# Ledger of designs, part 173: VH-VL binders against NAD kinase (nadK)

Target 1, 268 residues: NAD kinase (nadK), of Syntrophomonas wolfei subsp. wolfei (q0aze0)
Amino acid sequence: MKIILVNNRFKENTEKKAQEIAGQLSALNVEVIIDNGLDEPYAGTVDFIMVLGGDGTMLRAARRYGQRAIPVLGVNMGTVGFLSNIEINELAEYLPLILREEYSLEARMMLEVAVFQQQSLLTRVFCLNELLLRSNSPRMLSFALEISGQKLEPYRGDGLIVSTTTGSTAYSLSAGGPIADPQLDAFIVTPVASHIINKRPLVVSPEREISLHLLEEREAIIGIDGQIKMDFGAENRVLIKRAPHPLLMVNLKAKPFFTSIDRSLQRQ

## First folded at step 13 (VH-VL)

Design AA90 (from AA1 with heavy chain G55A; framework fv_bermekimab)
Fold by ESMFold2-Fast, scan of step 13:
Structure AA90 (fold): chain C 268 residues (1-268), chain A 123 residues (1-123), chain B 107 residues (1-107)
Amino acid sequence: as target 1 above (268 residues)
Amino acid sequence: QVQLVESGGGVVQPGRSLRLSCTASGFTFSNFGMHWVRQAPGKGLEWVAAISYEASNKYYAESVKGRFTISRDNSKNILFLQMDSLRLEDTAVYYCAKDHLWFSRSSYGMDVWGQGTLVTFSS
Amino acid sequence: DIQMTQSPSSVSASVGDRVTITCRASQGISSWLAWYQQKPGKAPKLLIYAARTLQSGVPSRFSGSGSGSDFTLTISSLQPEDFATYYCQQANSYPLTFGGGTKVEHK
């Protein structure tokens, strides 16, 4: 068995804990690869991915490895989040089940984001939560949204979010988007501070292709899962579609989504 | 640099057929939707047909629907308009035109045009 | 089909004049309107798309406005090279349709 341990070197104790867990797994004859985010993703074959940290670390793991159809387990390191399944103090209890492959999998859709500069592909990125287009200056953006060849009325405002259902509780929620069952496959399109009255979030089929481009030259950026940022101008275009493979999330214990989100909303 | 060149126009008799061609150069033809637009002598512009960049969608004006067929060969950078059952009302200069935005299945406007090819009728 | 009504059919103007051309759609077309300039014997040139977005290389004296069904092209200070016929075109839905054209003539 070969396992990737994904951790965040910039969080206190995560590197030390990753080394401890790697030692424990090696003692059980498990080959361990540590990914702290500094190097390119591990290119070899692996059997399992264990993510040590909060939701941010899981988002990085999903971007790097989510398309490989490998089980991914989120292990919480103290920050309350939505993408972890067990707590770090529970890992010893569940480790035998992991090694015997005695768990169920939950499929989570991902986005495929392709960013162009005058027809040249600049980058192709996969993400679990969302793509954000936003103004990087006090000026409002003017931009076109196309959904599978259908042009909507141009947007005028601070930006737009294109989210997965998993991302419905992330930035889309803060911008007024709906809370979606993460087992549902859909895109959620949420405007950010639209100047046009009555612009509403849209829930659309995951089979649709979404594209965005600026109608006026402005200083804008694209953000992906809150971790990748790129400049975006009138010569750029972004194409968004459903990624070929969902992220396969490991379920070792029941974690009721709706009671978790309800509790979170009462705190905030 | 960027060019569209139409060919295949000429004098034809009513009820006959013509095939127009448009050769593209200086841009990546396969990335753009393409249009045919015509203009009768001394009259305004009339949109005729369009084809998506992957050729999966084709659109026609009602006046030509069932008689004209738009197609493209992305390997050769050529756009075609097959015109069947031609009528005197089809007399016009035929322009091919490139849609403005790459990888779109919608239309945003036509930013590159050929010089046109004349279709007219004998006597 | 969406009908595009353009007015006036012709306008007489002098260099330095402000010229306004109007286009009305029979149905709402959002902002999906393009403006073209055509000189005698030449192919049309795209001036404006999405109602107000100026095409690269087009002088700033050209501007577009409007949304829904009523649209305007304005030339703030007419130059000698601007005497031409202007067309609006809706890009909201197929079939695409052009206005009848407006000829800008010497006074």
Scores: ipSAE 0.741, ipTM 0.878, lowest interface PAE 1.3, mean pLDDT 91

Design AA91 (from AA1 with heavy chain G55R; framework fv_bermekimab)
Fold by ESMFold2-Fast, scan of step 13:
Structure AA91 (fold): chain C 268 residues (1-268), chain A 123 residues (1-123), chain B 107 residues (1-107)
Amino acid sequence: as target 1 above (268 residues)
Amino acid sequence: QVQLVESGGGVVQPGRSLRLSCTASGFTFSNFGMHWVRQAPGKGLEWVAAISYERSNKYYAESVKGRFTISRDNSKNILFLQMDSLRLEDTAVYYCAKDHLWFSRSSYGMDVWGQGTLVTFSS
Amino acid sequence: DIQMTQSPSSVSASVGDRVTITCRASQGISSWLAWYQQKPGKAPKLLIYAARTLQSGVPSRFSGSGSGSDFTLTISSLQPEDFATYYCQQANSYPLTFGGGTKVEHK
């Protein structure tokens, strides 16, 4: 068995804990690759990905490895989140199940985001939560939204979010989007501070293609999972579709999504 | 230099067929939807047909449905209009035009046009 | 089909004049309207798309406005090279349709 151990280099002592866990796994004849975010993603074949950290570390792991159809387990290290399945102090208890492959998998859709300048591809990235288009100045944006070739009325406002169902509880929620069951496959399209009355969030088939481009030269940025930022201007166009593979999340213990989100919304 | 050049127009008799061609250069032809637009002598512009950049979608004006067929050869950068069962009402200069936006299945406007090719009928 | 009606059919103007051309769609087309300029014996030239977005290289004296079903093209100070026929065109849905044209002529 070969395991990638993904950690957050910026959290106190997480690298030391990762080394400790790697030593324990090696003693059990498991080959371990540590990914602390400093280098390129590991290029070789692996059997399992263990993510040590919070939701942010899981988002990075999903972008780096989510398209490889490899089981990914979120192990929480101190921060509360929605993408981890077990706590770090539970790892020793569950490790035998991991090594025997005695767990279930939950598929989570991902976005494929392709950003062009003129007709040239600048970058193609995969993400678990969302793409955000927003103004980078006090001026509102004017942009075109196409859904599978259908042009909606031009959006005028501060921006737009295109989210997965997993991302429904992230930035989309803050912008007024619906809470979605993460087991459903759908795009959620949520306006950010629209100046057009009656602009509503849309829930769209994951088979659709979504595209965005500016209708006026404005200073804007696109953000991916809150971690990648790129300048976006009138010469740019972004194309969004369902990624070829979902993220395969390991389920070792029941984590009640609906009661967890309900409690989160009631908390101060 | 971005350019569209039409050919294939001429004098034809009613009921006959004619095939127009439009050769593109100076841009990546396969990235754009393409259109045929015609203009009768002394009259206004009339949109005739369009084909998407990936060739899966074709659109026609009602006046030409069933008689005209739009097609493209992306390897040769050529757009075609096959015109069957020609009528006197088809007399016009036929323009080839490129969609403004790349990789779109919709149209925003046509930013590059050819010089046009004339289709007329002998008496 | 969406019918596009332009007014006026022709206008006589002098260099320096403000010229306004209107276009009305038979049903709502959002902002999906383009404006073209055509000179005698020449192909049309795209001036404006999405009702108000100026095409690259088009002088700032040209401007577009409107949404829904009523649209205008304005030339703020007519220049000698602006004498031409202008067409609106809806891009909301297929089949695409043009207005009848407005000829801007010398006085």
Scores: ipSAE 0.733, ipTM 0.872, lowest interface PAE 1.3, mean pLDDT 90

Design AA92 (from AA1 with heavy chain S56R; framework fv_bermekimab)
Fold by ESMFold2-Fast, scan of step 13:
Structure AA92 (fold): chain C 268 residues (1-268), chain A 123 residues (1-123), chain B 107 residues (1-107)
Amino acid sequence: as target 1 above (268 residues)
Amino acid sequence: QVQLVESGGGVVQPGRSLRLSCTASGFTFSNFGMHWVRQAPGKGLEWVAAISYEGRNKYYAESVKGRFTISRDNSKNILFLQMDSLRLEDTAVYYCAKDHLWFSRSSYGMDVWGQGTLVTFSS
Amino acid sequence: DIQMTQSPSSVSASVGDRVTITCRASQGISSWLAWYQQKPGKAPKLLIYAARTLQSGVPSRFSGSGSGSDFTLTISSLQPEDFATYYCQQANSYPLTFGGGTKVEHK
């Protein structure tokens, strides 16, 4: 069995804990690769991915390994979030189940984001939560949204979010989007500070292709999962579709989505 | 350098078929939706048909639906219009045109046009 | 089908004049309207798309306005090369449709 431990190098306690866990796994004849985000993703065959950290670390793991159809377990290191399944102090209890492959998998859709400049592909990124288009100046944006060839009325405002159902509780929620069951495969399209009264969040089929481009030259930014940032202008176009493979998330412990979100909203 | 050249027009008899071709050069043909637009002598422009950049979606004006078929060969940079059951009302100069925006499944306007090819009828 | 009604059918103007051409859609087309210029014996040339976005290389004297069902093309100071026929075209939905054209001719 070969396991990748994904951690955040910039949190010293998390890196020390990763080394500790790697030692424990090695004692059980498990080969361990530590990925702290600084190098290229591990290219070899691997059986399991264990993410040590909060939602941010899980988002990075999903971008690096999510398309490889490898089970990914989120282990919470003390930050509140939606993408972890067990707490770090529970790992020893669940480790025998991990090693015997006695767990269920939940498939979570991902986005495939392709950014172009004057017909040339600049980058292609896979992400778990969302793509954000936003103004980077006091001027509002004017942009076109196409959904599978259908043009909506031009958007005028601060931006737009295209989210997965997993991302429905992230930036999309803050912008007024709906809370979606992660078992559903769908795109959620949420306007950011729209100046047009009729602009509502949309829930659309994951089979659709979504594209965005500016109708006027403005200073704008594209953000992916809140971690990647790129300049976006009138010469740019972004194409979004469902990624070829979902992220396979490990369930070892019952963590009902709806009761978890309900408790989170009551605290806020 | 960017150019569209139509061919295949000519004199036909009513009820016959004709196939128009449009050869593209100077741009990446496979990135753009393509259109056929016609203009009868001394009359205005009439949109006829369109095809998406990958060839999956096809659209037709009601007057030609069921009689005309649009297609493309992205490997050869050629757009086609197969015209069956031709009528006197189909007399026109036929233009091929490139849509403005790359990788769009919609239309924003046609920014590159060919010189046109004439389709007319003999007695 | 969405019917596009263009007015006037012709307008007589002199160099330096402000020329206004209108286009009305039979139903709402948002901002999805393009304007074209056609000279005798030539293919049309795209001037404006999305109602007001100038195509690259088109002089700033051309401007578009409107949304929904009523649209306007304005030439602020007519030049000799602007005598031509102008067409609006809705790009909101298939089938695409053109207006009847407006001929801008010498006074």
Scores: ipSAE 0.651, ipTM 0.827, lowest interface PAE 1.4, mean pLDDT 90

Design AA93 (from AA1 with heavy chain S56Y; framework fv_bermekimab)
Fold by ESMFold2-Fast, scan of step 13:
Structure AA93 (fold): chain C 268 residues (1-268), chain A 123 residues (1-123), chain B 107 residues (1-107)
Amino acid sequence: as target 1 above (268 residues)
Amino acid sequence: QVQLVESGGGVVQPGRSLRLSCTASGFTFSNFGMHWVRQAPGKGLEWVAAISYEGYNKYYAESVKGRFTISRDNSKNILFLQMDSLRLEDTAVYYCAKDHLWFSRSSYGMDVWGQGTLVTFSS
Amino acid sequence: DIQMTQSPSSVSASVGDRVTITCRASQGISSWLAWYQQKPGKAPKLLIYAARTLQSGVPSRFSGSGSGSDFTLTISSLQPEDFATYYCQQANSYPLTFGGGTKVEHK
């Protein structure tokens, strides 16, 4: 068995814990590859991905490995999160089940984001939560939104979020979007501080293609899962569609989504 | 260097057919939707037909529906308009024109135009 | 079909004049309107799209305004090369439709 162990390179405690767990797995004859974010994604075949950390670490793992159809387990390191399934102090208990492949998988849709500079593909990335377009100055944006070739009224405001259902509880929620069952496949399109009072979030089929471009020259950025930031100007265009493969999340114990959401909202 | 060149216009008899061609150069033809726009002598512009950049979606003005067929060959950078059952009212200079925005499934405006090809009728 | 009505049909002007052309849609088209310039015997040239976005290379004396059903093209200080016919065109929905044109001619 070969396992990729993903940890957060920005937290010293998680790096130390990752080394401890890697040692424990090696003692059980498990081949371990550590991904702390410093190198390119591991290119070889692997059987399982274990993510040590919070939701941010899971988002990075999904971006790097989510399209490979490999089981991914989120292991919480002591903070409340939506993307982890077990706590770190439960790992020893569940490890035999992992090694025997005795678990179920939950498929989570991902976005495929293609960013163009004029007609040239600048980058293609996959993400689990959302793409954000936002102004990078005090001036509001004016931009066009196309959904499968249909032009909506121009958006005027601070920006727009295109989210998966998994991302419905992330930035889209903060911007006024709906809470969506992550087992549903859909895009959620949520305006950020729109000048038009009645611009509402949209829930659209995952088979649709969404595209964005600026109608006037402004300083803007696009953000992906809150982790990738790129400049965006009038010569840029972004195309968003459902990624070819969902992220396969490991389910070792019941973690009811609605109860978790309710608890989180009470804290806020 | 960006240009569109129409050909295939001429004198035709009512009820006959003509096929117009538009050859594109200086840009990546397959990235843009294309249009045909006509202008009768001394009259204004009239949009005729459009085709998406992949060729999947086609649109027509009501006056030409069922008589005209738009198509494209992205490997040869050529746009076509097959005109069947021609009527005297189809007399016009026919322009081909490129959509402004790449990879768009809609239209924002037409930024590159050919010089036009005349379609007229013998008595 | 969305009908586009331009006014005036023609305007006589002198170099240096401010020229205003209006375009009215028979139904709401949001901001999806383009403006074109056509000189005799020549193909049209795109000036403005999305009601107010100036096409690259078009002089700043040209400006567009409006939304919904009423739109305006303004030439702030007419130059000799600006004598031409101007057309609006809605890009909101198929079939696309043009206005009847406005001829800007010498006094």
Scores: ipSAE 0.705, ipTM 0.863, lowest interface PAE 1.5, mean pLDDT 91

Design AA94 (from AA1 with heavy chain N57Y; framework fv_bermekimab)
Fold by ESMFold2-Fast, scan of step 13:
Structure AA94 (fold): chain C 268 residues (1-268), chain A 123 residues (1-123), chain B 107 residues (1-107)
Amino acid sequence: as target 1 above (268 residues)
Amino acid sequence: QVQLVESGGGVVQPGRSLRLSCTASGFTFSNFGMHWVRQAPGKGLEWVAAISYEGSYKYYAESVKGRFTISRDNSKNILFLQMDSLRLEDTAVYYCAKDHLWFSRSSYGMDVWGQGTLVTFSS
Amino acid sequence: DIQMTQSPSSVSASVGDRVTITCRASQGISSWLAWYQQKPGKAPKLLIYAARTLQSGVPSRFSGSGSGSDFTLTISSLQPEDFATYYCQQANSYPLTFGGGTKVEHK
């Protein structure tokens, strides 16, 4: 059995805890690879991925390893979040179940995002929550949205979010998008401060291809899961489709989504 | 340099067939949708047909649907228009044109045009 | 099919004049309209797409406006090289359709 432990390199307590857990697993004849974000993703085969941290660490793990169809467990390190399943103080209790592969999996769709500069691919990334296009200046954007080759009326405003259902509670929610059951597969397309008063979020089949490009030269950025930022201009184009594989999230504990989101909204 | 060159035009008899070719150079042909647009002598522009960058989607003007077939060979950078059951009303200069935006299955405008090839009829 | 109607069919103008050409779609086409310039014996040249986006290298005296069904091409100060025929073209849906053209000719 080979396990990747993903932790936050900027928090000393998580690195120390990762080393402690690695020693514990090694004593049980489990090979451990630690990914603290400093190196390239581990290229070899692994059986399980354990994410030690909050939602941000899970988003990084999903981007790095989500397409490999490997079970991923979120272990919360004390912050409020939606992507963890168990708390760190519960890990010892659940470890025997992990090692015997006695757990269920929940599939979460991901986006495949390809960013071009003219005709050249600049980058291709996978993400769990969303792609955000937004203005990087006080000036509003003018941009085209295509859905499977169909051009919608040009958008004028601060930007647009293309989200998974998992991402419905992240930036899309702040921009007025719906809360979606993460067990559904769909794209949620949410405008950001549109100048057209009745531009509404769209819920679109995950088999559709979505593309964006600017119609006027403006200072804009593309954001991916709130972690990757890229400049975006009129010579850029982004293509978004459903990723080939969903993220396989480990379910060791019942976690009722709707009760959790309701409680979270009461605090906000 | 970016260039489109049409060939295959000429004098034809009504009811016959003719195949036009358009050879592309100076850009990545396989990344762009392509169009055929015609213009009868002394008349305006009439869009005829289009094909998506990968060749999967084809579109035709109602006047030519069922008679003309658009196709492309991305390995050779060549666009074709097979014209069957030709009519006197098909007399025109035929232009090959590149769509503006790469990797789009929609149209944004035609930014590069060939010089045109004349199709006319012996009466 | 979406029918495109241009007005006027011709206009006589002098260098320095402001020239306005209109284009009307038989149904809504959002902003998906392109404008072309064609000189005698030559292929058309793309001037504007998405109703108001200038193609690279097109002089700033050319501007486009409108949305929905009514569109305008304006040449703010006509130059000698601008005497030509101008066409609008809807790119909203297939089949694509052109307007009948507007010839800008010498007074």
Scores: ipSAE 0.712, ipTM 0.867, lowest interface PAE 1.4, mean pLDDT 91

Design AA95 (from AA1 with heavy chain N57K; framework fv_bermekimab)
Fold by ESMFold2-Fast, scan of step 13:
Structure AA95 (fold): chain C 268 residues (1-268), chain A 123 residues (1-123), chain B 107 residues (1-107)
Amino acid sequence: as target 1 above (268 residues)
Amino acid sequence: QVQLVESGGGVVQPGRSLRLSCTASGFTFSNFGMHWVRQAPGKGLEWVAAISYEGSKKYYAESVKGRFTISRDNSKNILFLQMDSLRLEDTAVYYCAKDHLWFSRSSYGMDVWGQGTLVTFSS
Amino acid sequence: DIQMTQSPSSVSASVGDRVTITCRASQGISSWLAWYQQKPGKAPKLLIYAARTLQSGVPSRFSGSGSGSDFTLTISSLQPEDFATYYCQQANSYPLTFGGGTKVEHK
């Protein structure tokens, strides 16, 4: 059995804990690869991915490994979030179930984001939460949104979010988007400070292709899962579609989504 | 050096068929939607047909629906217009044109045009 | 079909003049309008798309404005090479439709 431990190297506590867990697993004859973000993703075959940290660490793991159809378990290290299933102090209790492969899997859709400079592909990334297009100056953007060949009225405002249902509780929520059941597959398209007040969030089929490009020269940024940032100008275009494979999230402990989100909205 | 060259025009009799072709060079043909636009002598521009960059969607003006068929061969960089049941009203210079935006299934405007090929009728 | 009406059908102008050409759509087309220039015996040239976005290489004396159903092309200071016929074209929905054209001719 081979397990990848994904952790945040910039949090000293998580690095020490990763080493402790790696030692424990090695004693049980499990091969362990530690991914702290410094190296390229491990390219070999892997049976399981254990993410030690908060939602941010899970988002990085999803981008690196989400398309490989490998079970991914979120282990919370004290950061409040939606993507962890168990707490670190519960890991010892659940470890035997992990090693015996006694757990269920929950499929979460991902986005495939392709960013072009004219016709040349600059980057293709997969993400679990969202793609954000936003102004990088006080000036409003003017941009075109195309959904499967249908052009909507140009958007004028600070930007737009294209989110998965998993991402509905992330930046899309802050921008006024709906809360979506993560068991649904859909894109949620949420405007950011639109000049046109009646531009509402859209919920569209995950079979749609979404594209964005600027209609005026402006300073803009593309953000992916709040972790990747790229300049975006009138020579750029982004194409978004459903990723080929969903992220397979490990469910060891029932975590009721609706009561969890309700509690989160009350917290602060 | 981005270029479109039409061919296949000529003198035809009413009710006959004619196939126009348009050869593209200097750009990645398969990335762009393509159009046929015609202009009758001394008249304005009339959009005729369009095809998506991958070839799956085709659009036609009402005046040519059921008579004209647009197609493309991305491996050879060629756009076609098969014109059946030709009428006197089809007399025009036929232009092929490239849509402005790459990988779009919509239209934003036609930024590259061929020189045109004349379709006319005898007598 | 969306009908595009251009006015005027012709304009007599001198070099240095400000020329305005209008285009009206029979239905709302948002900002999805393109403007073309055509010289006798030549293919059309794209000037403007999305109502106001200048095509690369087009001189800044050309500008577009409008949204919804009413649109204007303005040439701020007419140059000798600008004597031509101008066409608007809606790109909101298929079938695409052109206006009837406006000929800008010498006084």
Scores: ipSAE 0.697, ipTM 0.854, lowest interface PAE 1.4, mean pLDDT 91

Design AA96 (from AA1 with heavy chain K58T; framework fv_bermekimab)
Fold by ESMFold2-Fast, scan of step 13:
Structure AA96 (fold): chain C 268 residues (1-268), chain A 123 residues (1-123), chain B 107 residues (1-107)
Amino acid sequence: as target 1 above (268 residues)
Amino acid sequence: QVQLVESGGGVVQPGRSLRLSCTASGFTFSNFGMHWVRQAPGKGLEWVAAISYEGSNTYYAESVKGRFTISRDNSKNILFLQMDSLRLEDTAVYYCAKDHLWFSRSSYGMDVWGQGTLVTFSS
Amino acid sequence: DIQMTQSPSSVSASVGDRVTITCRASQGISSWLAWYQQKPGKAPKLLIYAARTLQSGVPSRFSGSGSGSDFTLTISSLQPEDFATYYCQQANSYPLTFGGGTKVEHK
């Protein structure tokens, strides 16, 4: 068995805990690969991915490994979030189940994001939560949204979010988007400070292809999962579609999504 | 050196067929939707047909529907218009034109045009 | 089909004049309108798309405005090379349709 331990080396205690867990797994004859975010993703075959940290660490793991159809377990290290399944103090209890492969999997859709400059592909990225287009200056953006060849009325405002259902509780929520059951496959398209009062979030089929481009030269950026940032101008175009493979999330205990989101909303 | 060059126009008799070609160079042809637009002598522009960048969707003006067929060969960078059952009212200069935006299944405007090829009728 | 009506059909102007051309759609087309310039014996040239977005290389004296069904092309200070016929074209839905054209001619 080979297991990747994903952690954030700059977070308090996460590097120490990752080394501790790696030692425990090695003692059980498990080969451990540590991914602390500094190197290229591990290229070999692995059986399981264990993510030690908060939602940010899980988003990085999903981007690096989510398309490989490998089980991914989120282990919470005390950071509030939605993407972990067990707490770190529960790991010892569940480790025998992990090693015997006695768990269920929950599929979470991902986005495939292709960014072009003129006719050239700049980058292709997979992400779990969302792509954000936003203005990088006091001036409003003017941009076109195309959904499977259908042009909507131009958007004027600060930007737009194209989110998965998993991402419905991230930036999309802050911008007024709906909370979606993460078991559903759908894109959620949420405007950011639209000048047009009637621009509503859209919930569309995950089979749709979505594209964005600026209609006026403006300083804008695109953000992917809050972790990748790049400049976006009138010579750029972004194409978004459902990624070929979902992220396979490990369920070792019941996750009370609706109760958790209800509690979170009451605190906001 | 972005360029479109039409060919295949000429003098034809009513009821006959004619095939127009448009050769593209200087851009990635397979990334763009393509159009045929015609203009009768002394008259305005009339949109005729369009084809999506991958070739799966075609669109026609009502006046040519069922008589004209648009097609493309992305490996050779060539756009075609097969014109069947030609009528006197089809007399025009025929332009091929490229959509402005790459990988779009919609049209935003036509930014590159060929020089045109004349289709006219004898006596 | 969406009908595009241009007015006027012709306008007489002098170098330095402000010229405005109007285009009306028979139904709402949002901002999905393009403007073209055509000189005698030449192919059309795209000036503006999405009602107000200048095509690369088009002089700033050209501007577009409008949304819904009413659109305007403005040439702020006419130059000798601007004497031409101008066409609007809706890109909202297939079939695409052009206006009848407006000829900008010498006074």
Scores: ipSAE 0.710, ipTM 0.868, lowest interface PAE 1.4, mean pLDDT 91

